# Ledger of designs, part 9: VHH binders against Isopentenyl phosphate kinase (IPK)

Target 1, 332 residues: Isopentenyl phosphate kinase (IPK), of Arabidopsis thaliana (Mouse-ear cress) (q8h1f7)
Amino acid sequence: MELNISESRSRSIRCIVKLGGAAITCKNELEKIHDENLEVVACQLRQAMLEGSAPSKVIGMDWSKRPGSSEISCDVDDIGDQKSSEFSKFVVVHGAGSFGHFQASRSGVHKGGLEKPIVKAGFVATRISVTNLNLEIVRALAREGIPTIGMSPFSCGWSTSKRDVASADLATVAKTIDSGFVPVLHGDAVLDNILGCTILSGDVIIRHLADHLKPEYVVFLTDVLGVYDRPPSPSEPDAVLLKEIAVGEDGSWKVVNPLLEHTDKKVDYSVAAHDTTGGMETKISEAAMIAKLGVDVYIVKAATTHSQRALNGDLRDSVPEDWLGTIIRFSK

## First folded at step 1 (VHH)

Design z2 (framework vhh_ozoralizumab_d1)
Fold by ESMFold2-Fast, scan of step 1:
Structure z2 (fold): chain B 332 residues (1-332), chain A 120 residues (1-120)
Amino acid sequence: as target 1 above (332 residues)
Amino acid sequence: EVQLVESGGGLVQPGGSLRLSCAASGFTFSDYYMYWVRQAPGKGLEWVSEISSSGSTIKYPDSVKGRFTISRDNAKNTLYLQMNSLRPEDTAVYYCARGWYEDSGYFDYRGQGTLVTVSS
């Protein structure tokens, strides 16, 4: 079943949010969740979803926040008279962080070759790791009262051809949203029509979802404030946060709001980003592919007041004076 | 095609120093975050250090902070780890790993590793 265009427009998705692996996992310990950050992220997500309807309050399930309980309850006595109403206008995609990547890298899953025993073993190990992370993210969000459904790409119709999305069951994603749930997808190991297998990144998933579902905005929750003209560090205190980037019809981009907003500095920052950090340019280019669809993209540090603003959609009207994050949007 | 080759490991006495090198080829080295990751005998992988594509953003866990220094030479496509005041608990296979600027901690490639043994 294909995605119903009329239903998609009448039940428009508010936000597709990426939980960056760096924001939800501990880099100092491989395959360890950053529990404190994830708890705050879950709280902020629910808060943003409660703002999704006017004048009626959009209410999630409150059974998960019972005093003294860490478990999800489906007992009628625990749910009370709480009702879910249009709560499920979000899609969550999370990165793998420190989960599965070492096994995928070592085995060569990203390069393909399922006929090789090491690649097949690495594919299985990678999927075990990332599906375990997905289950824990789903649990954390559900404990916060968000009606999450885990949707692992390999098992949900996703495949690639030379690493580009060749197939994806978007009809099931749409039905899940229409049924009042929040889908939670993740970076995964998938079959590839040319390579045999590869890694399907969360960024590729989000781009594909945004292209077809047309959310009002996209949020990337990261472990840094946003995109800088050079990597921020204690040894580089003059690194400039790129607060607003404009994307043209051809996908080209320019910085329109650096810290001091001078024309010469805008040119300098654009050149510096291109020449200094290739990884930064790639991140901007990925975001620009979404922005040129007319979808605002916000790159923000997780578990901050700025991430709450981004998740709420508060940046669509104007940029606050105290804004610390990166906004990428279509303009002329 | 992408290749990371670690070198510089060996046997060293407690309190000693070693410098590890990682020679990168088959990709634009300056586009990637780079990492050092280690695995001690009988233990899981432990992240040791992180360096941004330009070299200006560097992070360490408390276990090695002040003793280890990560650096890179983008002109030579080489990553380094200077290890000082080595302890028996630093004994591990050390791996060089590649990632993106905002990669969610994704190591999309790593080398075969180099053994560091700290013992008298």
Scores: ipSAE 0.000, ipTM 0.258, lowest interface PAE 10.8, mean pLDDT 76

Design z3 (framework vhh_ozoralizumab_d1)
Fold by ESMFold2-Fast, scan of step 1:
Structure z3 (fold): chain B 332 residues (1-332), chain A 121 residues (1-121)
Amino acid sequence: as target 1 above (332 residues)
Amino acid sequence: EVQLVESGGGLVQPGGSLRLSCAASGFTFSDYYMYWVRQAPGKGLEWVSEISSSGSTIKYPDSVKGRFTISRDNAKNTLYLQMNSLRPEDTAVYYCAKEYDYLWGSYEDYRGQGTLVTVSS
């Protein structure tokens, strides 16, 4: 259906959410979706997108199923009563997880060299794997009544130059959102103007989208509670969860909860390449680049009470006393 | 700078055993799932073993199940593969591989140069 909605009636973009590969795929099985987690994530996304009192019925959009073959169903009359304006504007980006990792790694797609048969084969294999995952994510979200449109970066104008984003068809992303749909992008193999090809990660996609679309907040759904001062493990039981981080105008950041003596650090992407804090500085620097745009960033474990709060945008106003996650936001 | 250095490969007779090691540096080893993958001459890459960050969850394909054992020492940043009852078809270059980082994304995958295992009389 063609919807001619004027700009004066469009809503601002509320959220860009990353479905971390570790949260939506089974780490212990190649190319296997974590169905249980994905179902919970889809349910939480629908609740967040519908704001306030959501309808008790789910508008099922999996037309591949015959009536009575699925527990979740909705009559055509119920679909006709829904308005696109009832949904908050979201963009979904998902990681590759166990899909495409070995193909990309083994073939050297990330290094370029399309003239090499192994690289060209790896490019094709990687894209088959990640587009298959994208279709399954789109299907799972659509079953929960989310009007998802899969948008594979290679086929949607995304390219790089020395791994930096060189082009992206953001106009089609914006039109998709304005038409009442939820775009679903993903990490992909793309053409590179200098290297020939490379891997475009979901996190690079999110950074580029946040810079241009200016969402109210960004949510990273992961399989860990948030960012720690060091990795939590049996050998590091005293690892501290960093619950709140403030980012300044100059890109500097500091941990404000819990209060730590050495919290003031400047965001420096090139320096963070050799992280002596076990990856913490690199992870915070990436999120701080988004936060510096005036966009709140929430890093949280998928399928928890904390992920629902983050997706709802509840953390923008106040932080619950029982919060277990990482909030990164601009200060001043 | 992420580095993975494999060792322990060599020539062994059918039915023999080898223990492969992978020394990891430049990342927080205890945060990541680790894998062993192999490539036999003239064949594609084959997944051999997988271990969770804590070491509590382990998976194998049927081709090596019951013969190979993956383990890790997070205090030493080292991954191991104990290979028993080796067969000629196990002849391959074996690679240690790090889990893709989905929190911040990284399209630069780190694996070592590999270690050659030859099973022959």
Scores: ipSAE 0.000, ipTM 0.207, lowest interface PAE 11.3, mean pLDDT 76

Design z4 (framework vhh_ozoralizumab_d1)
Fold by ESMFold2-Fast, scan of step 1:
Structure z4 (fold): chain B 332 residues (1-332), chain A 123 residues (1-123)
Amino acid sequence: as target 1 above (332 residues)
Amino acid sequence: EVQLVESGGGLVQPGGSLRLSCAASGFTFSDYYMYWVRQAPGKGLEWVSEISSSGSTIKYPDSVKGRFTISRDNAKNTLYLQMNSLRPEDTAVYYCARSPYYDSSEWYGFDYRGQGTLVTVSS
C-alpha cells in the first residue's frame, strides 16, 4: 500500500501571539523589562501550548540558566528518559517597547536615509537593543519549559519596500515549527528597497505570518483590556471597550457588541508624536486584515483571566458573558 | 447576558434623601469595581462614586462628598447609593456602571451601564 504524503492532512499552526512591547517592558525606562508581567505571560503561554492540560515536566525546564550560577534546577538523570511533551504549534512575536523605540526615534531610522551616518549608527544601536530584548524574552519563555528559538527579522531574510514587507524567510520559520520549536520574532530595523532602511513592526510581521501560515487564531497581548473608542483613563469615564468587531470582505469594520448605549461618533485614536510605526488605529487595521482571511483575532490585556481564555482558543466557538477584551472576526 | 437594573429614583424636595439600588446579573459581581454616574439634562456624564470589588476602597468627587454614600452587597449582587441633603443641581438620570478593570485603584472607563433611574430635586 502506497501513501501519497502530499495528500495527507497536515497539522495547522494553532496560534500566533504578539507580546505587546508596553506589556513586557517599562515604557518610560530605557531597556527595562517588566519581569513580573513577563513571568505570568510565560506561564499562561505554557498552559495554552499544552492545550490546557495539567502542568507536567518537560525536558530542559530551565535551559535558559546564565553562566556563573551554581544552582541547577534540573537533574539530567531525573529527566533523561522522560518523554518530551507535545506542544501546540505557536509562533511568538514581541514588540520593541522601551528597548528599540528610543534609539529609532532619535536617529530617524523609520524615515530612512541609510547614507546618513546618524541613521546608520541608529540602525546598529536599534538592532543591538531589540536583539538583546529578544534574547531576554527567549530566556524567560525557556525558563518556563517552552522550546523557544529567537529569530531576528533582519538576519532571517526580512526586508521592506516603502515599509511594506518585500521578502521574508518563511521556510525557516516553518522548519523551526516542524522541528518542535516555538519561533520568537520581534519588531526590528530592516533594509528597505526604496528608503534604504525602516522599522518593521511586530504588527506587520504578524499579519504577514498569518497570511502565509493560516493559524487557527491570533492573539495580541496588550497593556489595556482591548480596543477602546478613545484612550481609557479616569479623565475619560465614557471610554467604551469595543468587545466584538465584524470585518467585511473589503476590510471595513463595524462594532457588533458595544456598550448598551451607542454614541453617534467616529472612533478616534491618539497618535503619539514619537510613534514611528503608527498608533492604535494601525493595530486595528492589521487585525482586520487578518480577520478577513477567516482567522479570528483577539486583543486582550496581558496577564489576566481574559488573556488566558484568548490564548487557549476558548473564544473560537462562543463569547463568555464576562468577556473583557476585543474579538475581531470576518463576517459573511 | 450582562444586566444592570437601577431603581429607587423619584421626585424629592431640596434637603430630602433617596436610596438607589442596582441589581446586577450575568457576571461575577464580586470581581468588579462598580460606579454610580449621572447625566443632568443637556450635560455629559459625571462620575458620582466608586467602590472596589471587596468594598474596601471608596471614592467620591467633591460635589457629593459627605452627602452621598456608596455601598454593595456581594451576596445579593446589589449596588446602593444613599443620597442625603439633595440639591436641585443633583437632578439627573443616575446610572449603575461596571468597570472592566478588576480589583484595582486604576480603572479603564465603563464597560456596561444600565438604563438609568431619574432623580428630580424640585422646589
Scores: ipSAE 0.000, ipTM 0.117, lowest interface PAE 15.2, mean pLDDT 75

Design z5 (framework vhh_ozoralizumab_d1)
Fold by ESMFold2-Fast, scan of step 1:
Formats: C-alpha cells, sequence, structure tokens
Structure z5 (fold): chain B 332 residues (1-332), chain A 119 residues (1-119)
C-alpha cells in the first residue's frame, strides 16, 4: 500500500476536467440527464486517460463484458483475469445544470439566510438534486471503466466565507487519487461563515483544486464552442469566438486570436435568470487565475473532436487550423 | 448564391442627409451581422457601421458616431444606413457587407453605391 502510494506520488495530476451542467443535462427539462452526450463524454474521458498506451494493451477495470452497458459487473469472470491498465491521474468536477440552478435561484440560497424557511428548504432541495446528479455521473463514468468516487463538497469539508473557499478536505481528495481512483466533485450548496449559506460553483472548486494540485492542464466541457465576446445565438452571428487568450503575470488577459480588426469593444455578458454563480465573466476570471499559474485552460464544446483534443492535452504542442474552442494560457 | 444590392447613393450638399439601402438574398439574413464599409477616392476600405443579426447591437467609429444610424428589417432582408449631417470627407463608394459567422470580419460585399458630398 505504502509502496503503491509512494509510486503514485511520483506522477503529477494530468487534468482537472469540468463537465458543464448545460453539457450533461437537458437545459429545457428540469432534472433530466442528456444521456447521449454523457455517454460520448464518458468515452472521450476514458480515451484521454489511456492516451499513450499501446493499442495491444489489455484494458483492465472493464466492469462488464460489454463496455458501455448499463450494468456494472463485479464478477470474477469479467474482471478477475484482466491485466491492469495505466490511467492518467484525472479529477472530475461537474456543474448542476437543470438539477440545481432552478431550485437555488428561486429559493435565494446564493444570498444566504438559513434562518428563512424558504432558504433552508431550498438548500435541502438543491443538495438532493445535485447529489442525485453526482451519483448518475459517477455511474455513467464507472460503466465506461473509469474508477470514479463521488465526493460531495458539503459532506467533504468544503465551506465558504463571503463565497470564498474557507475550508476543503484536500487530503482526502489526494488520498483518493493516490489510491488509483478518479474523484468526482460537483457544484453544491455549502455553509458560509458570514452569509450562513451560499452556492459553491464547480468553477470555484476547480480553481481551488488547481491552486493546490497543479495539474498539467484544465478542461471545461460546455454546450457552446467556447468563450464568446457576448452570448451566442442564431440571431447574433457577430458574437466572436475568442480562440486564444493570453494571461499576464498580474492576471490581466487579452484576446490574441482573432485579431479584432473593425471595433474595439469589451466583452459583454448577460447573466441567465437562474444562474446564481456569476456566469460567463466569473468563468473567464477563474480560468485566467488558473492560467497565470502556468496551467493551460481549454474551454470547449462537449462531445466534439475539439473536446477530445483538449482532453488528450494535444493543444500544448500545437493548435489545429480548424480549432473551434478557447485556449487560455500564460503569456510566454 | 449570396447577393447584396446597394441603392440610395447620389449627390448631396454638405449638411444634407441620405438613406442607403441594401437588399440581401441567398443566405439567412437574420443569422448574420451586417456592415457598411466605404472607400473614399484614393484610399482603402474603411468600416463605418455594424449591426448584429437581431439588430440589438450596433457599433460606429468616432468619425460617424452621432451622424449615421444603421438598421435592418429582417422580414424584408434589407439593411439601411441613415446618414445625417454629411461632410465632404464622407464622399465615398459605400458597400453593404455580410459578416462571417462567429467573427468580427466580413466575407462578401456588394457592388457599392456612390455618395458624393459637394457643394
Amino acid sequence: as target 1 above (332 residues)
Amino acid sequence: EVQLVESGGGLVQPGGSLRLSCAASGFTFSSYAMYWVRQAPGKGLEWVSEISGSGGYTKYPDSVKGRFTISRDNAKNTLYLQMNSLRPEDTAVYYCAKGRYLTWSYDYRGQGTLVTVSS
């Protein structure tokens, strides 16, 4: 055990990946998982974790004779004779999507006030919803042979002070990784020492994890191609996909691709009525904070060729000519 | 086949007004940002206005801000440029341009319409 732990510590964390709530849930239906998208995401994650393995290597940890089956098998006939595969160290964090945003917004959990019956009820309802989603995400990834362990922030020592992380049990996260598992955390309702309670977003969790675990890169899987200068829609074709962003030592950032030829304008964000965690501007700010640590950040649409490249870490060496996503990295 | 046909240009006195129109066809008009660009005699192309697909966002350079107004009628596939307080330096061929999807550039322009501000 000690030997295995020591050996595991010699390898760094490769990737922290966010499964965006809108990418893994049906945004137009309350508490409905986007099953087709989630299956593709699980498959791409497994491929990324096995990147660099010889094609002839026996894949161990297959949970059934039919990978991708709805059943997880602990049968010796399915697993007992399999050879172990080497997996890159990953951490997964997922958003709430249609499972948490509506309840949290309507009840005012993000504003605090646990003494109010509506806030306390909303806290409980939000946590039931997001923990149910977490179990289903863990299950979907496990069906693809990924050894996932769900780690709900409220129950795992996470708390905030004025919405900033005040505590987090990172020792248990590290032990989980060192034991050969993939932790799966999620946006959650948590206690706040000033407000009483608030929403802890997956984006804030990822920044905190990146600060302490120093992954090689971070990937945000979204339901849009990447970051735009304003929210994209069929009626807004002038919305510009920001393909490359450079971050300075002070955390300031600038768009380096595309070059803006016609107008100088600031990025303009609109916040959805049910988004209680700060929306797109917060996501860019969190990404920039990670990038200034020397950790590349990739924001890409889930279940695309671009998300596979990002998950594989292929963007560290070169950017494909057909790239449709957002790369945020330290100015070299 | 993308087609953009400008009209409404002509000779106008300094301080006068003109309204340019652009009839668009061959693409889903409401899905693309549209631009007005101009080329003065002996000079390069200059951007003078942009409008989002929905019409909810417009932008102008300081040289025309407060004098020119871009608008669109998506039901008629038509783009407009209202030009007020015209100056001799506004003399140019004006082009209607179709935006490239997801970029700040345009990928097609019409034949143009000449605007001469003289006295």
Scores: ipSAE 0.000, ipTM 0.119, lowest interface PAE 18.2, mean pLDDT 76

Design z6 (framework vhh_ozoralizumab_d1)
Fold by ESMFold2-Fast, scan of step 1:
Structure z6 (fold): chain B 332 residues (1-332), chain A 121 residues (1-121)
Amino acid sequence: as target 1 above (332 residues)
Amino acid sequence: EVQLVESGGGLVQPGGSLRLSCAASGFTFSSYAMYWVRQAPGKGLEWVSEISGSGGYTKYPDSVKGRFTISRDNAKNTLYLQMNSLRPEDTAVYYCARVYTKYWSGEFDYRGQGTLVTVSS
């Protein structure tokens, strides 16, 4: 039991969204942000967060007021209190992608052993890398007029025991949301009660947040269209996109679109393209656990028409005929 | 038991090419992303390439990008590293490594004994 949880659970949260590391960083570059993709993602998030019939930019951010500065500068006269009520409540979690990857790999942070100098050095290097990424994501979202607050898990009370979440300061997350801000968490290096340290993935963070905050839906923005029956590649051209998955009360799941009646089809999620966080198997497992809570889960390719539909919550009542993504829901 | 056995190293002149191989056994090879990592004399371990289990995704640091190509043959349980335009600074022991897939970082859980590549005239 998480001791930091508020006794009040009446807050309404619309969405928890994951910015997949592969979707927001460059596949062919170490520690390089995919600026064009992130710009589209930020724009789509802003549109999804705004209430009303016509989405519009809520506040202006003028980077040019300070030439050579990365700081956001706003004229106080341009920002009104009345505009803050237009935002729906969202929580953002992003993956590490190309940030922290090499540092953590060299040191064995995920295996623990902080008494080893190389592990301690790798822990520090990993955190520098992923917190730098977090700051840049926060800035990119803020440029679009989203009131983002970076919340690094290590510094916000998150810890693990044998890699499972042991603690998290959810009270501060809830207070940040209730104050009209959008928290931005990320995959991080954290202390582990048994191993000494490990890597806490964004997927694990989202599952823990969904269990305690109970959002209306969860969105995973990835670099692939969704979950396939096998990892898609040129060598596997018959891989089938699983468009709808139903989850039972016992946690079992079945594909309902396309209808796979009498197939001996193997589903392999363990190693997905550009996925070093347990592959798609971890994503579908976490998604199924979230779906059991009565929370719809959407896994979609970032910066597409399908990701905008998912972020808007347009999939909650009906699925478009041209849908290309994966919907995971509880079925009674 | 998990086994990774590298081969193909040797002495090569600057500007030359070498192809390294890694024979994997004791696990479902196609289910794991793989690394090539190297250690130059007197230096630490350096990551030089990554490939997904299906082979559909590859990744390289700037130091080898455009010169090295990682590939795999899942039917033969073999990982390859094609090294072109070799430079003296590429001199290192090259290791095949299996990526640990239960976390977001690219850390590996098994590594081979390595194969020495010497680039010298």
Scores: ipSAE 0.000, ipTM 0.133, lowest interface PAE 19.0, mean pLDDT 75

Design z7 (framework vhh_ozoralizumab_d1)
Fold by ESMFold2-Fast, scan of step 1:
Structure z7 (fold): chain B 332 residues (1-332), chain A 121 residues (1-121)
Amino acid sequence: as target 1 above (332 residues)
Amino acid sequence: EVQLVESGGGLVQPGGSLRLSCAASGFTFSSYAMYWVRQAPGKGLEWVSEISGSGGYTKYPDSVKGRFTISRDNAKNTLYLQMNSLRPEDTAVYYCAKDLRYSSWYPFDYRGQGTLVTVSS
């Protein structure tokens, strides 16, 4: 089946945003949502989707209107004469953070072997955990007035082959967007044609969605300001935030802010040599694959003025002097 | 409910020092970047300093860089601003802020009631 998305409609998608697991969950507490951060993120998303024009949060999604019910409900009196067509087209993808990953690692779900009882049990436990997180994120965004629809990847046709996406029901994602809703996907445990099962990360989901839906920009909300030349810490105060990276036609990348000259060999070596885990290079390479599509990528700390600017798409026109984040874009 | 309570303001002579405190409650303090912002009489809000949730990263505008130091004690849910070499132009109400927004509707999502710092000449 082919996607029911016209090229003009896929180009109307404004943003795919990742809610980094570390930004929306408490790292040091098992399966605990970072409620305060999530509330700020929800508010910033609504502002970006409405382009800063409506401070009202009332859309009739208020649990308190139905005493004794644990289900989300709508009240006609709460909705009034509101226009749903005011929302810009966004897709939300969130990471698992402290939900599911500990059990998945312990049971070996990420390695496969679904025929093993411990792996099958870990698969079920992982999915219960991440779908619970998804429901809570959908609820938080809905309370803020965003018309969210949770779309759990395992149940929405997503599968992998040796960890690469083998199938995904993008037609339903597109229909959800075209109907005026905001889809909310998440990192999940999925079936794998070779391994039996694996973990499908939010980063892989976003790359696949960006390739097919071609948004105007992609935003990664994280718990650090952006990509550094080495991990920032009190013991490494010289860590440099890479504020702007240009991606070439061949997928190569270079830092353009701060400007690194070929004559400054020490700085060039520090950028290359101090990433001992490959983490920074991996994040840049993943973002570069999206940037090669002509889609700007912004990596920014959640719940800051910089994340609001990124979500609004303000960085497409110009970069503020006080910018603290990482912009990755195609240089042509 | 998120609550931020600033203290430590007062009258100080030029060249003097003052330490401001902000007691935070109603949220997971260590998970948020925190800010100090100020408002001089009859003027708009001005950003003064930023600190990451862990305290590992700080940032200052040139107007206070080298004179002001932001710090935090996550065990006590308290934010600090050490102000040295104070100048008359530092006179303002100082606010502790959890989230900064440059919107005319809500320029700061969460901020306290502020503490007045007066630097007399």
Scores: ipSAE 0.000, ipTM 0.104, lowest interface PAE 21.9, mean pLDDT 75

Design z8 (from z5 with K98T G99Y R100K Y101D L102W T103G W104Y S105R Y106F; framework vhh_ozoralizumab_d1)
Fold by ESMFold2-Fast, scan of step 1:
Structure z8 (fold): chain B 332 residues (1-332), chain A 119 residues (1-119)
Amino acid sequence: as target 1 above (332 residues)
Amino acid sequence: EVQLVESGGGLVQPGGSLRLSCAASGFTFSSYAMYWVRQAPGKGLEWVSEISGSGGYTKYPDSVKGRFTISRDNAKNTLYLQMNSLRPEDTAVYYCATYKDWGYRFDYRGQGTLVTVSS
């Protein structure tokens, strides 16, 4: 009847998962969802969230419709009388992909200046685009039987100062999880205390959520197998997938699988030195910030057997010999 | 949405110079590494240069090292390739490339600009 959120809150959340923009949208088509990939992702999320339960009449029900109005044969009375399977606690965050980024960049929203008409127009257009994507993601996950609640950062108390999170309504996120729902957040345009406005990325959201909610692990679903030591191409067939990276107490990192040949360079940092790029540095640095919290980070290709392993948390104790993905975790 | 538009290609005699430009939009340009890649007639794709998001780190293969210089202007969202001492073997379509998400593959590539080095 009555819940006191501060005393009923569980300390642990199982997983925060990012749906990478390139994994859920079509690369060559403006504002188009990759429906086949998203359906597989939704199925894999549902499987990961269920805790060892046999299928029931309620499992797989289309939650995006009123009870008894879905294409799945359901009886409203049967649903009301059945005990629900326990769900592991998950938070979903998605990227913008082919939604939002173009208008935000073109108008200069990320630079600030709400007093400028073009920036204010760009803010509005960006939010329309990313909230439309969020609704479609929420709907797709709900169709698979996940009780999703869309939580757009601008409308849910998120703001920044010099692009760093200054405010976020984490109490409502926690209450939503404790009520048996799966929150779905996304990269958004937000107000900034110094710049006036900026873009709040999904990666910044995940770091902030991980620091405060302390998940057991974090999963990044991408459109590539993982992090490589150099850009793979037909002329660079020797590009190596970095399967395991260890992060130290000082935030330094090193590749532990595979062991790379280090003839003339410092062993612990030779991979970064060989292919030091802003993108590789940014990906690993953001993941390392989470790993320093004692939270495993998995970077994997969406809609594969490897992404299912990562979502299930199967990688926490051991790494399979046939593993194709990147694991980043705290060592020492 | 990532957009990359190359320009600056053309016909040059051996020993000549060209400067290529790439106008980037749809992502936070300064947060991503940028690449130049090329494809010569009848050959595969070849990586030519890379630059870190800050511009503090650059890398080249031996085939162009000392002759080509990659640079970026993050305020203008523009990538450059200065090509000096051009050789007939530098004849190729040159592409501006990057990735958008956490994948480290050339997810996005422009239309390309043709560079022909011939007498």
Scores: ipSAE 0.000, ipTM 0.118, lowest interface PAE 17.4, mean pLDDT 75

Design z9 (framework vhh_ozoralizumab_d1)
Fold by ESMFold2-Fast, scan of step 1:
Structure z9 (fold): chain B 332 residues (1-332), chain A 122 residues (1-122)
Amino acid sequence: as target 1 above (332 residues)
Amino acid sequence: EVQLVESGGGLVQPGGSLRLSCAASGFTFSRYAMYWVRQAPGKGLEWVSEINTGGSYTKYPDSVKGRFTISRDNAKNTLYLQMNSLRPEDTAVYYCARGTYEIKYSGYFDYRGQGTLVTVSS
């Protein structure tokens, strides 16, 4: 097939980062953002995007009218005097967390059946919830001085067939990046060519983006330090953090740090009762599919020194001895 | 300064073989996916092959699949295209390219070289 190819003077995409739903929303409250954690995440993202320490002066980009305000506020003097910052190319994808789960679960959107009134209602209700979250994430990042553009998958050409990605408008994602913006996508309800509809998770979005946009590395910001050999809990105090995992060409994986006592021991992951979007086993499998393409994957706890290292790309060349996170990369 | 310099083109008989090389400089070659694209006389640019950063994953269109092989040597900052069973319709200027790309999604190339001419005729 002939393809019209345009040259760009832009650099490669540096990072695709997932803001895990549990890391950016409150666990015990439906549809409540973890504002304190999100503020720290926004600061760390800006630092990573500027390839060093952030400038002392931040130009906030959320000029929207706020509750209790009679006007739209912006600081024109601060903006007018600043030089344009050069940002590394990032794509942000966030999970739903406590947004949309009740709506999707109650209605059966993930199973399809758009002809059913309850499924159609749940599709709409789910999308209202997750697009509200997306706007608040875009706003928080913009307030920190990141030029974010929200890109909701349903409205941006994403669809599935038997839950696998069937279409996506990645040309618009690429043009947005090349124009100096940071796209912000999210887990969404989408049309499915076989089922009628389903839920498209942020993890599936990131795998698809990594396969097609070829970032230098991928970061998953979570609410746990990384991947464990068994679910960590008070009853499982011996759960071991898996710091480094090597992935083969076929997607098979092995733990290389810490060195396991017996190589014949199978890692056994159980899905936690509250984990409705899949467990750590699914995250490892999806990360391995990215790693086999030659793209490093880092799974880290949000708003820590380890997440800053991962976002900076510091793990590409060496692993710090005090590292607390999970690195998944192609075995060489 | 990013530079991509192709070599290895020339005149070859149908059924013959050629190996193209691309010398990369001015960037960290091992961190970028690389591509070969071609432009036949009077036609637009056509994607020929794609390789990931480590060389473990490659893609080809049906027009060259089984005949062409893309490879890379990250230690030498060099990209290769082995072309076998060449046909007159493979006549084109071949370009080495760096960028973000997927054929279904109309990606962009950041840079490409000046090209090397391959002519397949008797």
Scores: ipSAE 0.000, ipTM 0.233, lowest interface PAE 14.3, mean pLDDT 79

